# Designs tried in a protein design chat: VHH binders against R-phycoerythrin subunit beta (cpeB). Part 7

Target 1, 175 residues: R-phycoerythrin subunit beta (cpeB), of Prochlorococcus marinus subsp. pastoris (q7v2z3)
Amino acid sequence: MTVSKSNQILSNDRDLENISNKNIEDIKEFINTANSRLDAIDSITNNSHAIAADAVTAMICENQDSVNTKISLDTTNKMSVCLRDGEIILRIVSYLLISDDESVLSKNCLKDLKNTYLALGVPLKNAIRVFELMRDATISDLKSTVNSMKGEKEFLSDLISNTEFQFERIINLLR
Key: E = the ipSAE of ESMFold2; O = the ipSAE of OpenDDE; V2 = 0.75 times the mean of E and O plus 0.25 times the DockQ between their complexes.

## First folded at step 1 (VHH)

Design d12 (framework vhh_gocatamig_d2)
Fold by ESMFold2-Fast, scan of step 1:
Structure d12 (fold): chain B 175 residues (1-175), chain A 119 residues (1-119)
Amino acid sequence: as target 1 above (175 residues)
Amino acid sequence: EVQLVESGGGLVQPGGSLTLSCAASGFIFSSNALAWYRQAPGKKRELVAGIDSGGSTVYMDSVKGRFTISRDNAKNSVYLQMNSLRAEDTAVYYCAAHFYDLSWEYDYWGQGTLVTVSS
């Protein structure tokens, strides 16, 4: 993470009495932005089970309303694997939002996930829909935990973009 | 009690063929998906092939076109036909049945059968 503005303020070795209200506000803004980021990421981690469970339930409800494409009970039982994997993936995404270590969610891991779903009889179309719903719910959660200050809008935009990118990788490899 | 018993492993020359069989008992075979996994020395256990209750199949890229998974619901058995065997196919092969519900998961594994591809 970039900390250049705070480094400039904190490395200024000038007389403490010459710190302006603007310099103090800049430090407070940096701390508030860092706290908001951690709060947002922590919210995703703590809500990972609820996000995954709600996404699976929503997908099942959507399919039950479809003419001639209703999901069977056998299929819904097999979709329970999406709940566990969804929760794990949300925790991995949370980690990736803190770090840029893409190896944790590698292309080979996602390909193995696809093959496992096929072997277990999980319809890929339904798994894809679950991950789309988890993406949407995660973005909604991010928006609800960030305050309305101007500096935090750019930070939120970056988190949303990263979240969309990580889920798009998963969705594209399942297609 | 759920049981999976593999058979058909052995020593075979490169380019040869083997058929692995897995006899299942203790659950409703026709309604469950079955899979073959393998584990070579120093490597993780990997999915080789899977077949669901409807007959849809999946294969590891390196075996696609060489291996065929099939099932016989009347005999409660799943098979892996392995053709054009290579040295890298040497591994212990495991039959697996995976059960899931919304609250719990259950995995059952066979004891494994050794396949050695060597001259």
Scores: ipSAE 0.000, ipTM 0.109, lowest interface PAE 17.1, mean pLDDT 70

Design d13 (framework vhh_gocatamig_d2; at its last look DockQ between E and O 0.02; V2 from the best seeds 0.00; counts 0 for: pae O 10.0 > 2, placed apart)
Fold by ESMFold2-Fast, scan of step 1:
Structure d13 (fold): chain B 175 residues (1-175), chain A 119 residues (1-119)
Amino acid sequence: as target 1 above (175 residues)
Amino acid sequence: EVQLVESGGGLVQPGGSLTLSCAASGFTFSSYELAWYRQAPGKKRELVAGISSGGYTVYMDSVKGRFTISRDNAKNSVYLQMNSLRAEDTAVYYCAVGWYPDLEYSDYWGQGTLVTVSS
């Protein structure tokens, strides 16, 4: 509920000269409460390259450990597209966790992603696995940066649910 | 601005071991994947081993079980432990940021260090 609370605080900006000590304390509490959520989102944004690169590398490792699922160098090279797109998607997901603006990651955008991967010869099963790993890593990052203390459990649960929802949209469109 | 400096190459007999080191500067080392490539005379450069920021590793088939890549984020360094060396491992070894083509950081290479496996 960060958007709703922000609007209530902003309504008082023009009356700064006449705000009470209780209004100032309410503003401080809002800022303090929002800090862990913003820090978690900033962590994802700042770690977007590492998360995407780890996901692609982990997918390659899984294939190398399986006798019947080894991938070629050409396939590995084509997966560079998933790394680039993964970084962009993580930054978009981070934005969506704050703004709830679904238009930024539309169904048409996701359909275009699938069509592009098919045209470039990117194996969809490998792309799906990369996004599954990115989802898992992002959720782990959220859990490690947000304390499960009094009042913070609701924010963490909301962030995790929204992260799961956005990645499931991507994964389902690639199926 | 990105700089990679390799060391540890030399002459070793078949079955021997060497450890290569790469010291990196000019980027946030802990956030990027690092790789070792090699190039033998008359051949193209090939990926030998890679390590991601989270510690996931990739190896070329012919070196699996013999080579180990590792990193030390506190020292901005990546290492390649080479065991059970063969004549076919003779090459100039290069350190690189990443191994995914068409990414802007993928073209940063070190100067290389020569490894010769000879009796």
Scores: ipSAE 0.333, ipTM 0.716, lowest interface PAE 3.2, mean pLDDT 78
Fold by OpenDDE, look of step 2:
Structure d13 (fold): chain B 175 residues (1-175), chain A 119 residues (1-119)
Amino acid sequence: as target 1 above (175 residues)
Amino acid sequence: EVQLVESGGGLVQPGGSLTLSCAASGFTFSSYELAWYRQAPGKKRELVAGISSGGYTVYMDSVKGRFTISRDNAKNSVYLQMNSLRAEDTAVYYCAVGWYPDLEYSDYWGQGTLVTVSS
C-alpha cells in the first residue's frame, strides 16, 4: 500500500514545484516506513544463528522420547547440516523480503536441497519441521523488533504475511 | 530400544510375488527414512529400496518396475511389494532405519527375512 501511494504521488506530481506539503509528508512517511521495514528484516539476519539453533534444538526436543543412541549419533551430523542450512535459509528469506528477485530460489543451494538432504540421510520431515520452527521464531523476532521501534507499524502485518509466504515456498521444495 | 521385525519371507517360484513387512518400534517412525536391503550368499549387502520421511522413493536398477516400497506411519510399518521375482532376487532381506544412496549400511537393522526364489 505504501509503495503504491508513493508511486501515485510521484506519478501525479511530476512537477516538483507543485508538490504540496501533504505530498512531501506522505513521501517522508513512506521513506520512514521503508527504513523501518528494512531494519526489521535486518534483525532476522542478525539473529539468524540463534533462530536456527533454537529451531534445531526444539525439533530434537520434540523427538527426544523416541530417539535411541545409535540414531542420535547419526543425527549429530544431520543436525550440523540443519544448523548450517538454517542460517542460509534465513538469509535467503531476508533477501527475498527485500528484493523481488525470486530467481534466488532456483540459482542457489535450494535448487537441489531435497536431493542433498536425501543423499546425506537427513529426514525431510525433520528438516521441514526445523524450517517451520524457524518461521515461527522469525515472526516472533519481527514482532519484537517492530514493537520496539518508534513510528508507524502498519507494515508489520504485511511483513509477517510475506515472511510466511517465503518460508512456505522454501518448505515446499522439500515436499 | 529400536526394534525392527521383518516378516513375509519364504519360498516362491520365479515370476511370483511376495510382500515383506517390517514392524518398527523404539523411535519416532514418521521422522525417519526407511529402507530395505538385501544380502545374497557370497555378496555384499545392497540397498534395494528406500523411502524418505516425506515419501520419496529410490530403487536399485534391477528391481525398478518390479518392487515397490511403501510405509504406513500409523502402523509404524514399512513394506516391500515384490513382483515378478527372479532367482537373482534370492537373499536375506533386511529392514533398516535410514538409507544412504551410495552406502551399503544404514543406521539400524532388523534380523532379516529369507526370500528364496526357486523353481
Scores: ipSAE 0.005, ipTM 0.251, lowest interface PAE 10.0, mean pLDDT 82
Fold by ESMFold2, look of step 2:
Structure d13 (fold): chain B 175 residues (1-175), chain A 119 residues (1-119)
Amino acid sequence: as target 1 above (175 residues)
Amino acid sequence: EVQLVESGGGLVQPGGSLTLSCAASGFTFSSYELAWYRQAPGKKRELVAGISSGGYTVYMDSVKGRFTISRDNAKNSVYLQMNSLRAEDTAVYYCAVGWYPDLEYSDYWGQGTLVTVSS
């Protein structure tokens, strides 16, 4: 035996049309915001050499001013390893900002870096200062990239906080 | 093709000044550190001054306070202002990309410009 169907409350066609159009516009804005976040993170990788090299040079410049003595060329050559590692670290930070895979930051990887610097005679204080300068320059790059964008920018605060967290983890393991 | 062309060398008296220029092409100039090196007769080539993409500068001890490196990213050019010149500054001066060994661009050098400091 057939049971009678209950009447449904129908919204008018205009309300359904407005909801449908709004859902499509919301999806478009979500995609635009996600792409903008990825573009900002991609800028770190694209600028990785400039960020790392600038940080090494700034550290050298600070030492020349602070002690009224000059940094020898030998110190600059020792810091070339720090420059290459800095570029690698910037790619790792970019990866961590995109994914939740923290296996890249195993403590064993950072222990190897510290031991390598000690063996090469790279002063740990100088390396730590370079990474601090890289952190600041990376945040500046993110702000500059996002400021040039037209879309929604709410993601910037979280992106900066995550960047600070990842760099502070790396810096603290060298201390 | 990366190209670096130095100019501005010449003969100058002790205590005098010269400005060296380096015109660069074939790479994204604003993204790279630039350097001046020199090689005196019978001596090894040595880093004189460097400037990072962000404008930070480094100098060898004997030239700090006398030489100033600068860059103009709009003109893809690097400059070395040399003041209070001494006989020991006599050398061929080379413009280079970077001053860190074993980087991809560290093998690119200009042809050099001769600076002679003599009475």
Scores: ipSAE 0.155, ipTM 0.599, lowest interface PAE 5.6, mean pLDDT 79
ESMFold2 (binder alone), look of step 2: mean pLDDT 80; pTM 0.814

Design d14 (framework vhh_gocatamig_d2)
Fold by ESMFold2-Fast, scan of step 1:
Structure d14 (fold): chain B 175 residues (1-175), chain A 119 residues (1-119)
Amino acid sequence: as target 1 above (175 residues)
Amino acid sequence: EVQLVESGGGLVQPGGSLTLSCAASGSIFSDYVLAWYRQAPGKKRELVAGITWGGSTVYMDSVKGRFTISRDNAKNSVYLQMNSLRAEDTAVYYCAAQEYYLPGTFDYWGQGTLVTVSS
């Protein structure tokens, strides 16, 4: 006769524990993910100028080393606009990494980038190469930063894949 | 000219698995970003997983570790392997492809395939 009351008590305790554990795990995952993403954003933001500048320099050096792809000094000077735009792209990518809010990707604004480069005489293939190098440098920076954070390999893999995905969507606007 | 056709949907028990396939006709896969979206009744359409030409992937948080997106460029196909399925995964799943990846501007969409997770 007391069996049903015992079972009811155990059921209630189990249900409360299961609900509590689920809510705690959800909160913990949210906080841990947010903190890790903030650390990644801080790294990219703090290094954004260096990443952009190094990418432009590397692209120029690659082109100057080849007879078939050598660019003029005038064209090289025009590529400096990629420094400003590269930093803006890194800011956009950083925002997308911390937020799933894609409203920052304005269709009109990003489509105008290609037209602006054409109007300024910036070779699109060279701009694409700059942004590919920025992508590679950003991934390298993330590997350095996240590996120092207790070796979170799954989280690092997710960040790298997301970074590649966001850069590819932006680079495609110039193709 | 270019068409996406999904297959592999169906009824499955919670904890089960399904593989969705999407085959493209035409030259869509060169430099295209491919994605799987889903829409449950009364909900908005959401991105489940995406993959670039080079194989870089992105996943919705609730499917990470359970779903795997892959592509076969030689066969013009993209796949979604779904493991440890939950009732919340019940939805119509859509294959999408876009050269210029901008929010809400995918160039090509499939007609969708229904996935029902129910005991």
Scores: ipSAE 0.000, ipTM 0.235, lowest interface PAE 14.0, mean pLDDT 73

Design d15 (framework vhh_gocatamig_d2)
Fold by ESMFold2-Fast, scan of step 1:
Structure d15 (fold): chain B 175 residues (1-175), chain A 119 residues (1-119)
Amino acid sequence: as target 1 above (175 residues)
Amino acid sequence: EVQLVESGGGLVQPGGSLTLSCAASGFTFSNYDLAWYRQAPGKKRELVAGITSGGSTVYMDSVKGRFTISRDNAKNSVYLQMNSLRAEDTAVYYCARELFYSGDYLDYWGQGTLVTVSS
């Protein structure tokens, strides 16, 4: 979303005579914000498999530690769909963090995620838990990545809120 | 070509310990999940322990607290530390490369290493 807003500012600068100090500061903010968002995206993208796999494993371990809530092997095999979808979801979240293009959420495969999981026999409660764990792990990784310079606190707060918002939009498709 | 080579199996007394090792080649080790399976005579192969690329672990109930899976990405190796061994742990142990909980890809298996727990 910040990328789209900054592009609008840049597209309005037709020549140097029309550039004010405010416009120059806006350009600086765009470059600094874009670099920080790219670092965040690289972190999420490079760790996407680990984040998804760790979330699925953690959800299964949570259930296996409780005698009456232990997950069967059949259910575990069905949850393999959540691992692949989890990686795709992390890619989509990464895209949404740098883009105003929400049309990716309107594609039939993602819009119909709940019905697809029901047809495959994937427990929605377990799928929701996996994606919640992915959200938490992603936020944890972002906090560790964006921790080194003065003035980063406001940017980190915005990034965390935006990440939570994007995950919640996707999780709500299953609710 | 993906290759997994197990070692460390043998005969051990009940209550004893063994460490199994699996040396991997032919793929970027740090990017993959690894697991230990076992198969006793007349039984189906079962998952004993798994470790993800991120380091998260999973264990079957009967080995929790006794077995520990670990990995060394620098050495392209995965290990299974087995403590307090029981007669029921007697099996051929296999190292596997997999994507955890993915049914879309073919599993790669090692040749296996025999663990016998008896007096």
Scores: ipSAE 0.000, ipTM 0.099, lowest interface PAE 15.3, mean pLDDT 71

Design d16 (framework vhh_gocatamig_d2)
Fold by ESMFold2-Fast, scan of step 1:
Structure d16 (fold): chain B 175 residues (1-175), chain A 120 residues (1-120)
Amino acid sequence: as target 1 above (175 residues)
Amino acid sequence: EVQLVESGGGLVQPGGSLTLSCAASGFTLSSYALAWYRQAPGKKRELVAGISEGGSTVYMDSVKGRFTISRDNAKNSVYLQMNSLRAEDTAVYYCAAWTYDYIGLESDYWGQGTLVTVSS
């Protein structure tokens, strides 16, 4: 993947002609780290359907194992909305991780989702649990992808923490 | 027994600074994400700043560059340093902590709030 809009360092071409080999190596590392981050995030987007579907299934299975708290067929069918919305949330998280543009995450948009779930009779606790499971799966995917690289612990910790925080922000506002 | 307690609120003039503190009692903050919310009279509660377990931060647009959130796991506390305060920052500020437990129980903890008034 090439990300031309994220290569801001190339806008200062004259500075590159005057830097040392160590500075050039630092620049290469910055670009390689940015590309690795984008590859990891792109993996989330490419796997969004599977992550969301697995999360919905896991939540249903958890409830089915509970004594006297099994999910009805009607509730299970309503949870199909969480699959669609889960994919959208994963794409929003991916965008936030790349852009740091919080304008896509608004109180009104999150309130609309909550109100829609309430109107449709989707149990909010089940929707929240699906999002928690999506968060866990996403973090697991990131750990697997990043660990395959010759990456630094700091890069991995920052990416995971940021992902965790974006999900926590979304889930908490929906409560 | 399990609670978050805010402190540091008060009256301050426009352009002034305040530091809010939030201490946890009965549980350990190190495994939690932490945030500061605020609510002005007649308005909905809004996220001001957040910090993850690993230290990644997020801020609402109107406070970026003015507010700084930080955590001290050894002191079981989270802080909000507020600089260049404006009249529109007047609100009750709440500390929140959450984690993603397997069972899906609400693991959210909220403080009682501390009032910040920015007025000349």
Scores: ipSAE 0.000, ipTM 0.134, lowest interface PAE 15.6, mean pLDDT 69

Design e01 (framework vhh_8ghr_2)
Fold by ESMFold2-Fast, scan of step 1:
Structure e01 (fold): chain B 175 residues (1-175), chain A 120 residues (1-120)
Amino acid sequence: as target 1 above (175 residues)
Amino acid sequence: EVQLVESGGGLVQPGGSLRLSCAASGFTFSSYDYIGWVRRAPGKGEELVARISGSGGSTSYADSVKGRFTISADISKNTAYLQMNSLRVEDTAVYYCARDYWLYEGFDYWGQGTLVTVSS
C-alpha cells in the first residue's frame, strides 16, 4: 500500500468530482457577476446619446418655463458642447466602472473642462444643470439594469457610489 | 482653516486592537473628498493604508492590511476612523490622516500624525 496509489484513487473518484463541482459553481458566480457588470456598462454606453440629449433638452425646457430665464438660440447652440462632452463623459465613466482607473478622468481634464466652457461662453449654471440631470438619469438606468439581474449587492452599491462620485466631481468643478 | 486632528494611537501588544480617529474642521465631508490613512515606519517610505470617500460609500485598503483594518466615516461628526485589528509588530508606524481633494494632485492637508507601537 503506497501513498501514490491512494492519491491516484482519490483523485480519480471523490476529490476530482468535488473539485470539479466547486470549480463549476465558482465559475458560474464569476460569469454571472461579470455579465452583470458588462450589461450595466453596455446600458450606459448604448444610452449615452439619449441620456445626454435628454438632459440638455430638459435643462432648456426648465429655463423656458421660467420668467426671465429663457435660453436664447445662441445659448442653445453653445450648449451643443455639453451634449458632445456629456456623451464622452458617460463613456469614460463606463470604462472607469470596469477598471477602477481614475487616470482616465484626471483632475487636469476636469479643470480644462471648466476653462473650455468659460472660453466658449457656455453658461456654467446651465452646464451644471445638464450634468445633474445626466447623473440622475445614469443612476436610474443603472438601478433599472442591475436590479433586474442576479449580481452581488456590493457590486451594485459600489457601481452607484462611483457613478455619483464622478458626476459630483464634474458638477463641483463647474460651481 | 482646514485641520485634521488624529487621536487613538498608543502602545499595544501583538494581536491587539486600536481605533484611530481623524476629526476634520474647516470643510465638510463630501463625495469629492477622500480621507486616507498614510503610515510611515522607521526607515521606510510612506504607505497608503486605507482610503474612504467623504460620502462614506467607497473604501479601499492596502494588501498588507486587508481583512485586518476597517476604515469608516461618521459624516454627521465630520470624523473618519481606522479600526485596526490583529495588529502585528510590522504595523508599528506614525499614522497620518490626510485629505485628497479632487482638484489637487495628491493629498493637500495632513494631520500631525499619531504613533502606533506594536510590541511585547
Scores: ipSAE 0.000, ipTM 0.112, lowest interface PAE 16.3, mean pLDDT 71

Design e02 (framework vhh_8ghr_2)
Fold by ESMFold2-Fast, scan of step 1:
Structure e02 (fold): chain B 175 residues (1-175), chain A 120 residues (1-120)
Amino acid sequence: as target 1 above (175 residues)
Amino acid sequence: EVQLVESGGGLVQPGGSLRLSCAASGFTISDYSYIGWVRRAPGKGEELVARIYPSGGSTSYADSVKGRFTISADISKNTAYLQMNSLRVEDTAVYYCARWDYLGSEFDYWGQGTLVTVSS
């Protein structure tokens, strides 16, 4: 059930006696999960800077531990783009978790991401790793937030799967 | 203050050419965003006709203008351009310069617009 679809049902059919039991259950589920979705998005939004910054730092630290893959200062400076982009990606993911509206992706902005990074000299492997770390941190944050809620194991599973899906869509643009 | 100022509009005959300029102030056009040209004709909706990523040089065009219009940027002058060739009556519109966050945000800064009239 989408936000737009739910609103259309409620606005167009005001006679509750004519709504099927299945439609009523769909509406109940939507209303029940709406507050939980907002709590999840608030969590991501409140932690967005930390999630992005920690992911960039962790990627740099991973590379510094290897003699053959030590990241240079020049490359580190270029990775500052991933901090800005990481925060924007978290905003996009947050929007997609509230809304079934994928038009933000259809604006063709993300399709240019790989070519943009190549033009800027950003190593794609390092950018991919940053976004993977952001995905993992976001999922961890969601688990800690939703674990406090009663009877919502199925909702948490769906929310995590959706979060993984949205991050993979964006990461695959760099592959 | 962030500003985009258009110039170069006017009256031109079908088949003619015009060059529009968009001067940016308060930011550099190489700041990892797009500069685009959006037009609005009387009785028609808004159309994004061309977009450039100035720091990388990548460009895109609406199908209605491909092969006729060319978008470019001069980073040293902090200015974007739209070269309009083989103009048609249906290109008549107010042309707006706009800045767009390239990762899915809508246009965040707009110019005031410049009128292009294609008439015989």
Scores: ipSAE 0.000, ipTM 0.102, lowest interface PAE 15.4, mean pLDDT 72

Design e03 (framework vhh_8ghr_2)
Fold by ESMFold2-Fast, scan of step 1:
Structure e03 (fold): chain B 175 residues (1-175), chain A 122 residues (1-122)
Amino acid sequence: as target 1 above (175 residues)
Amino acid sequence: EVQLVESGGGLVQPGGSLRLSCAASGFTFSDSYAIGWVRRAPGKGEELVARISPSSGYTSYADSVKGRFTISADISKNTAYLQMNSLRVEDTAVYYCARYGEFLYDSYFDYWGQGTLVTVSS
């Protein structure tokens, strides 16, 4: 090869030397971590009905004098509001975990959640407890989803603490 | 058809232990159905003592049994268990396995087992 072509090849080799195994490993880790995070968060949205239902049944289990199969339609209808809103809250938590965009908490439907529940005759202490149990059920779902993943312990710990933080922000709207 | 079949009931002395099993057929635990254990003591109403969501592993217990009873599920066997420790005379009841139903209906449980008698007596 000519001197000019040799210099061009050496320049390309020098540029490739700037890409270290560490840089490639960092990129791979970033992509793998992002995919694992999205899969875990997608689990929340895909299982939102089950998670909300788990929380409501757990609340009934804690606070019953008799089995809920004998409850009135009125009681079931009041609990169905918590179930519906629970699913919406799980989607909002998922959004917050991805975006960290807290402006969603200032939207009218969430801002006035307490007054809406009061107007519908939903006991606030029961709604608060349902959402606390939803937090717990969501964490259980996340642990199930990310179990057996390489490096999942540190990733899971961060995801759990962030999930607890986002739920506490929403629960405080009812307090 | 959906079926829940209980086993493991019997007579036990106070302070003893029993393990109840609930074998499910006609649905799968991986489909996010919650399973509960409901008891009815003589002369008393029904009490939901424990529940589990097998897909997530999330469990809940009535205050009367917390620390003494443990609910678990084996997804591969499609079977739920209730491990009852430190049994008391007050735990004497017929124990039912029940599948969680949809909240939008006038019932939280849609299918029930036949029930198994647990008697705690000296």
Scores: ipSAE 0.042, ipTM 0.443, lowest interface PAE 7.0, mean pLDDT 73

Design e04 (framework vhh_8ghr_2)
Fold by ESMFold2-Fast, scan of step 1:
Structure e04 (fold): chain B 175 residues (1-175), chain A 119 residues (1-119)
Amino acid sequence: as target 1 above (175 residues)
Amino acid sequence: EVQLVESGGGLVQPGGSLRLSCAASGFTFSYYDAIGWVRRAPGKGEELVARISSSGGSTSYADSVKGRFTISADISKNTAYLQMNSLRVEDTAVYYCARESYYWGLDYWGQGTLVTVSS
């Protein structure tokens, strides 16, 4: 695709300034969908630290056979780096939820993410597991935030599927 | 396949010496990695006895082994060594080679090699 969803939203907002009875129903449905997407993004960005922190902690607990906190050196510094990367990924997912612009995956730190993690000594299986846990936590957060009174069940189902798809795209950079 | 393989353990009398080797395969050590030797003795918890960084050659030791044990690494061979001198009965343990990742702590472990110090 050649048009980002954010640019499309800006164009449609201009249409709302010069409304026509002919397209009012389409405009109403677009506004409802845009408001739900905004709620989703606010939820993800506002909870990004908690989502990342919980995912990293859960992954470490699952790997108790290979990680021993009693003898681990500089655990605090290692945790802070993992949390920062997780928060950045959550912000990127939030952008992808409103934008079909894949260029973000080929620019910035995402380009060659796998080789970067290998160079830093990050086990890819552990990074993938953290992202899986962040995906699950994000979906749980979306279910609590997107109330059926604000929208249709079909919209929530679509939003969840899209969230899973965007996380899978990021996880595939590590495969 | 990622693995660490220890060798060199055995039975030795107090005051004796042993040299342990740890061969790594399936990965190369990054600038941010370190190799540690961890031991587990009956009735005691796990103890990190020695550590060497892959980048700067910096080493650290547990107080219980300082001056007696020496850790070294041949990065070109992806192998780390633990030279153990003046061994004591309390050094009796299974010795594990482990990789310490910058992000994940001790994340890859060898199978362990038994060191028994007794008369």
Scores: ipSAE 0.000, ipTM 0.149, lowest interface PAE 14.7, mean pLDDT 69

Design e05 (framework vhh_8ghr_2)
Fold by ESMFold2-Fast, scan of step 1:
Structure e05 (fold): chain B 175 residues (1-175), chain A 120 residues (1-120)
Amino acid sequence: as target 1 above (175 residues)
Amino acid sequence: EVQLVESGGGLVQPGGSLRLSCAASGFTVSSEYYIGWVRRAPGKGEELVARIYSSGGSTSYADSVKGRFTISADISKNTAYLQMNSLRVEDTAVYYCAREYDFWSGLDYWGQGTLVTVSS
């Protein structure tokens, strides 16, 4: 009643005080860490086209016989679709590394992607291989970028583990 | 300003045909953007029925409409179309044209919707 109302008012003031202090400390830590994290993420996003293009090219070279056995889209069109999706995967991985927001991995999006690849004549094994190659290239880029930041070994280890986890989740969902 | 404007909805008898148009402005239907058609039937959730890929020009369809609906685009007019043939009562829904940046991000900009009623 009145006691409850008084406690709610005091609790609200205490919450505002705690939110203010915690938010300032969180913001300071975020700013201090954000530059290192942003440099790593910027490396992925800035190199996304090259990473995806190289992965698609490597996959085609490994599996060129399979495209000759089926009536499918022209190699250029098939490569363009795989290239675009690869860049998108890199953007989503970058987003997941920053936000931890996994809503983008909904089952409906996964079902549409698999059905689309099948309809376009893209073997799922080839798409999975592209994603594996992109994962490997992304980790290599992260090691190069973060290793330049002396004393960041724990941060690098966590970032690489998270990157591997996100790619493996995407790959497993498509299997 | 990004806008999608649908037209072509209306009342049609079972077995009839309708063509929906989606005029896009503020972006181009190519490169990084796809166009999808999503419908919402009375009392049901949303269903993505057709998609056209800007980068490859390829299309995909929901099983419920495959063989009956055809999506196309006229890049010079920056317009996408949904040709609906052999319409059924269960196709009655509000049809939305929506922009899709990619498969993972989902649909971001939606048109106002156009009502399609299949009834005698």
Scores: ipSAE 0.005, ipTM 0.142, lowest interface PAE 13.2, mean pLDDT 70

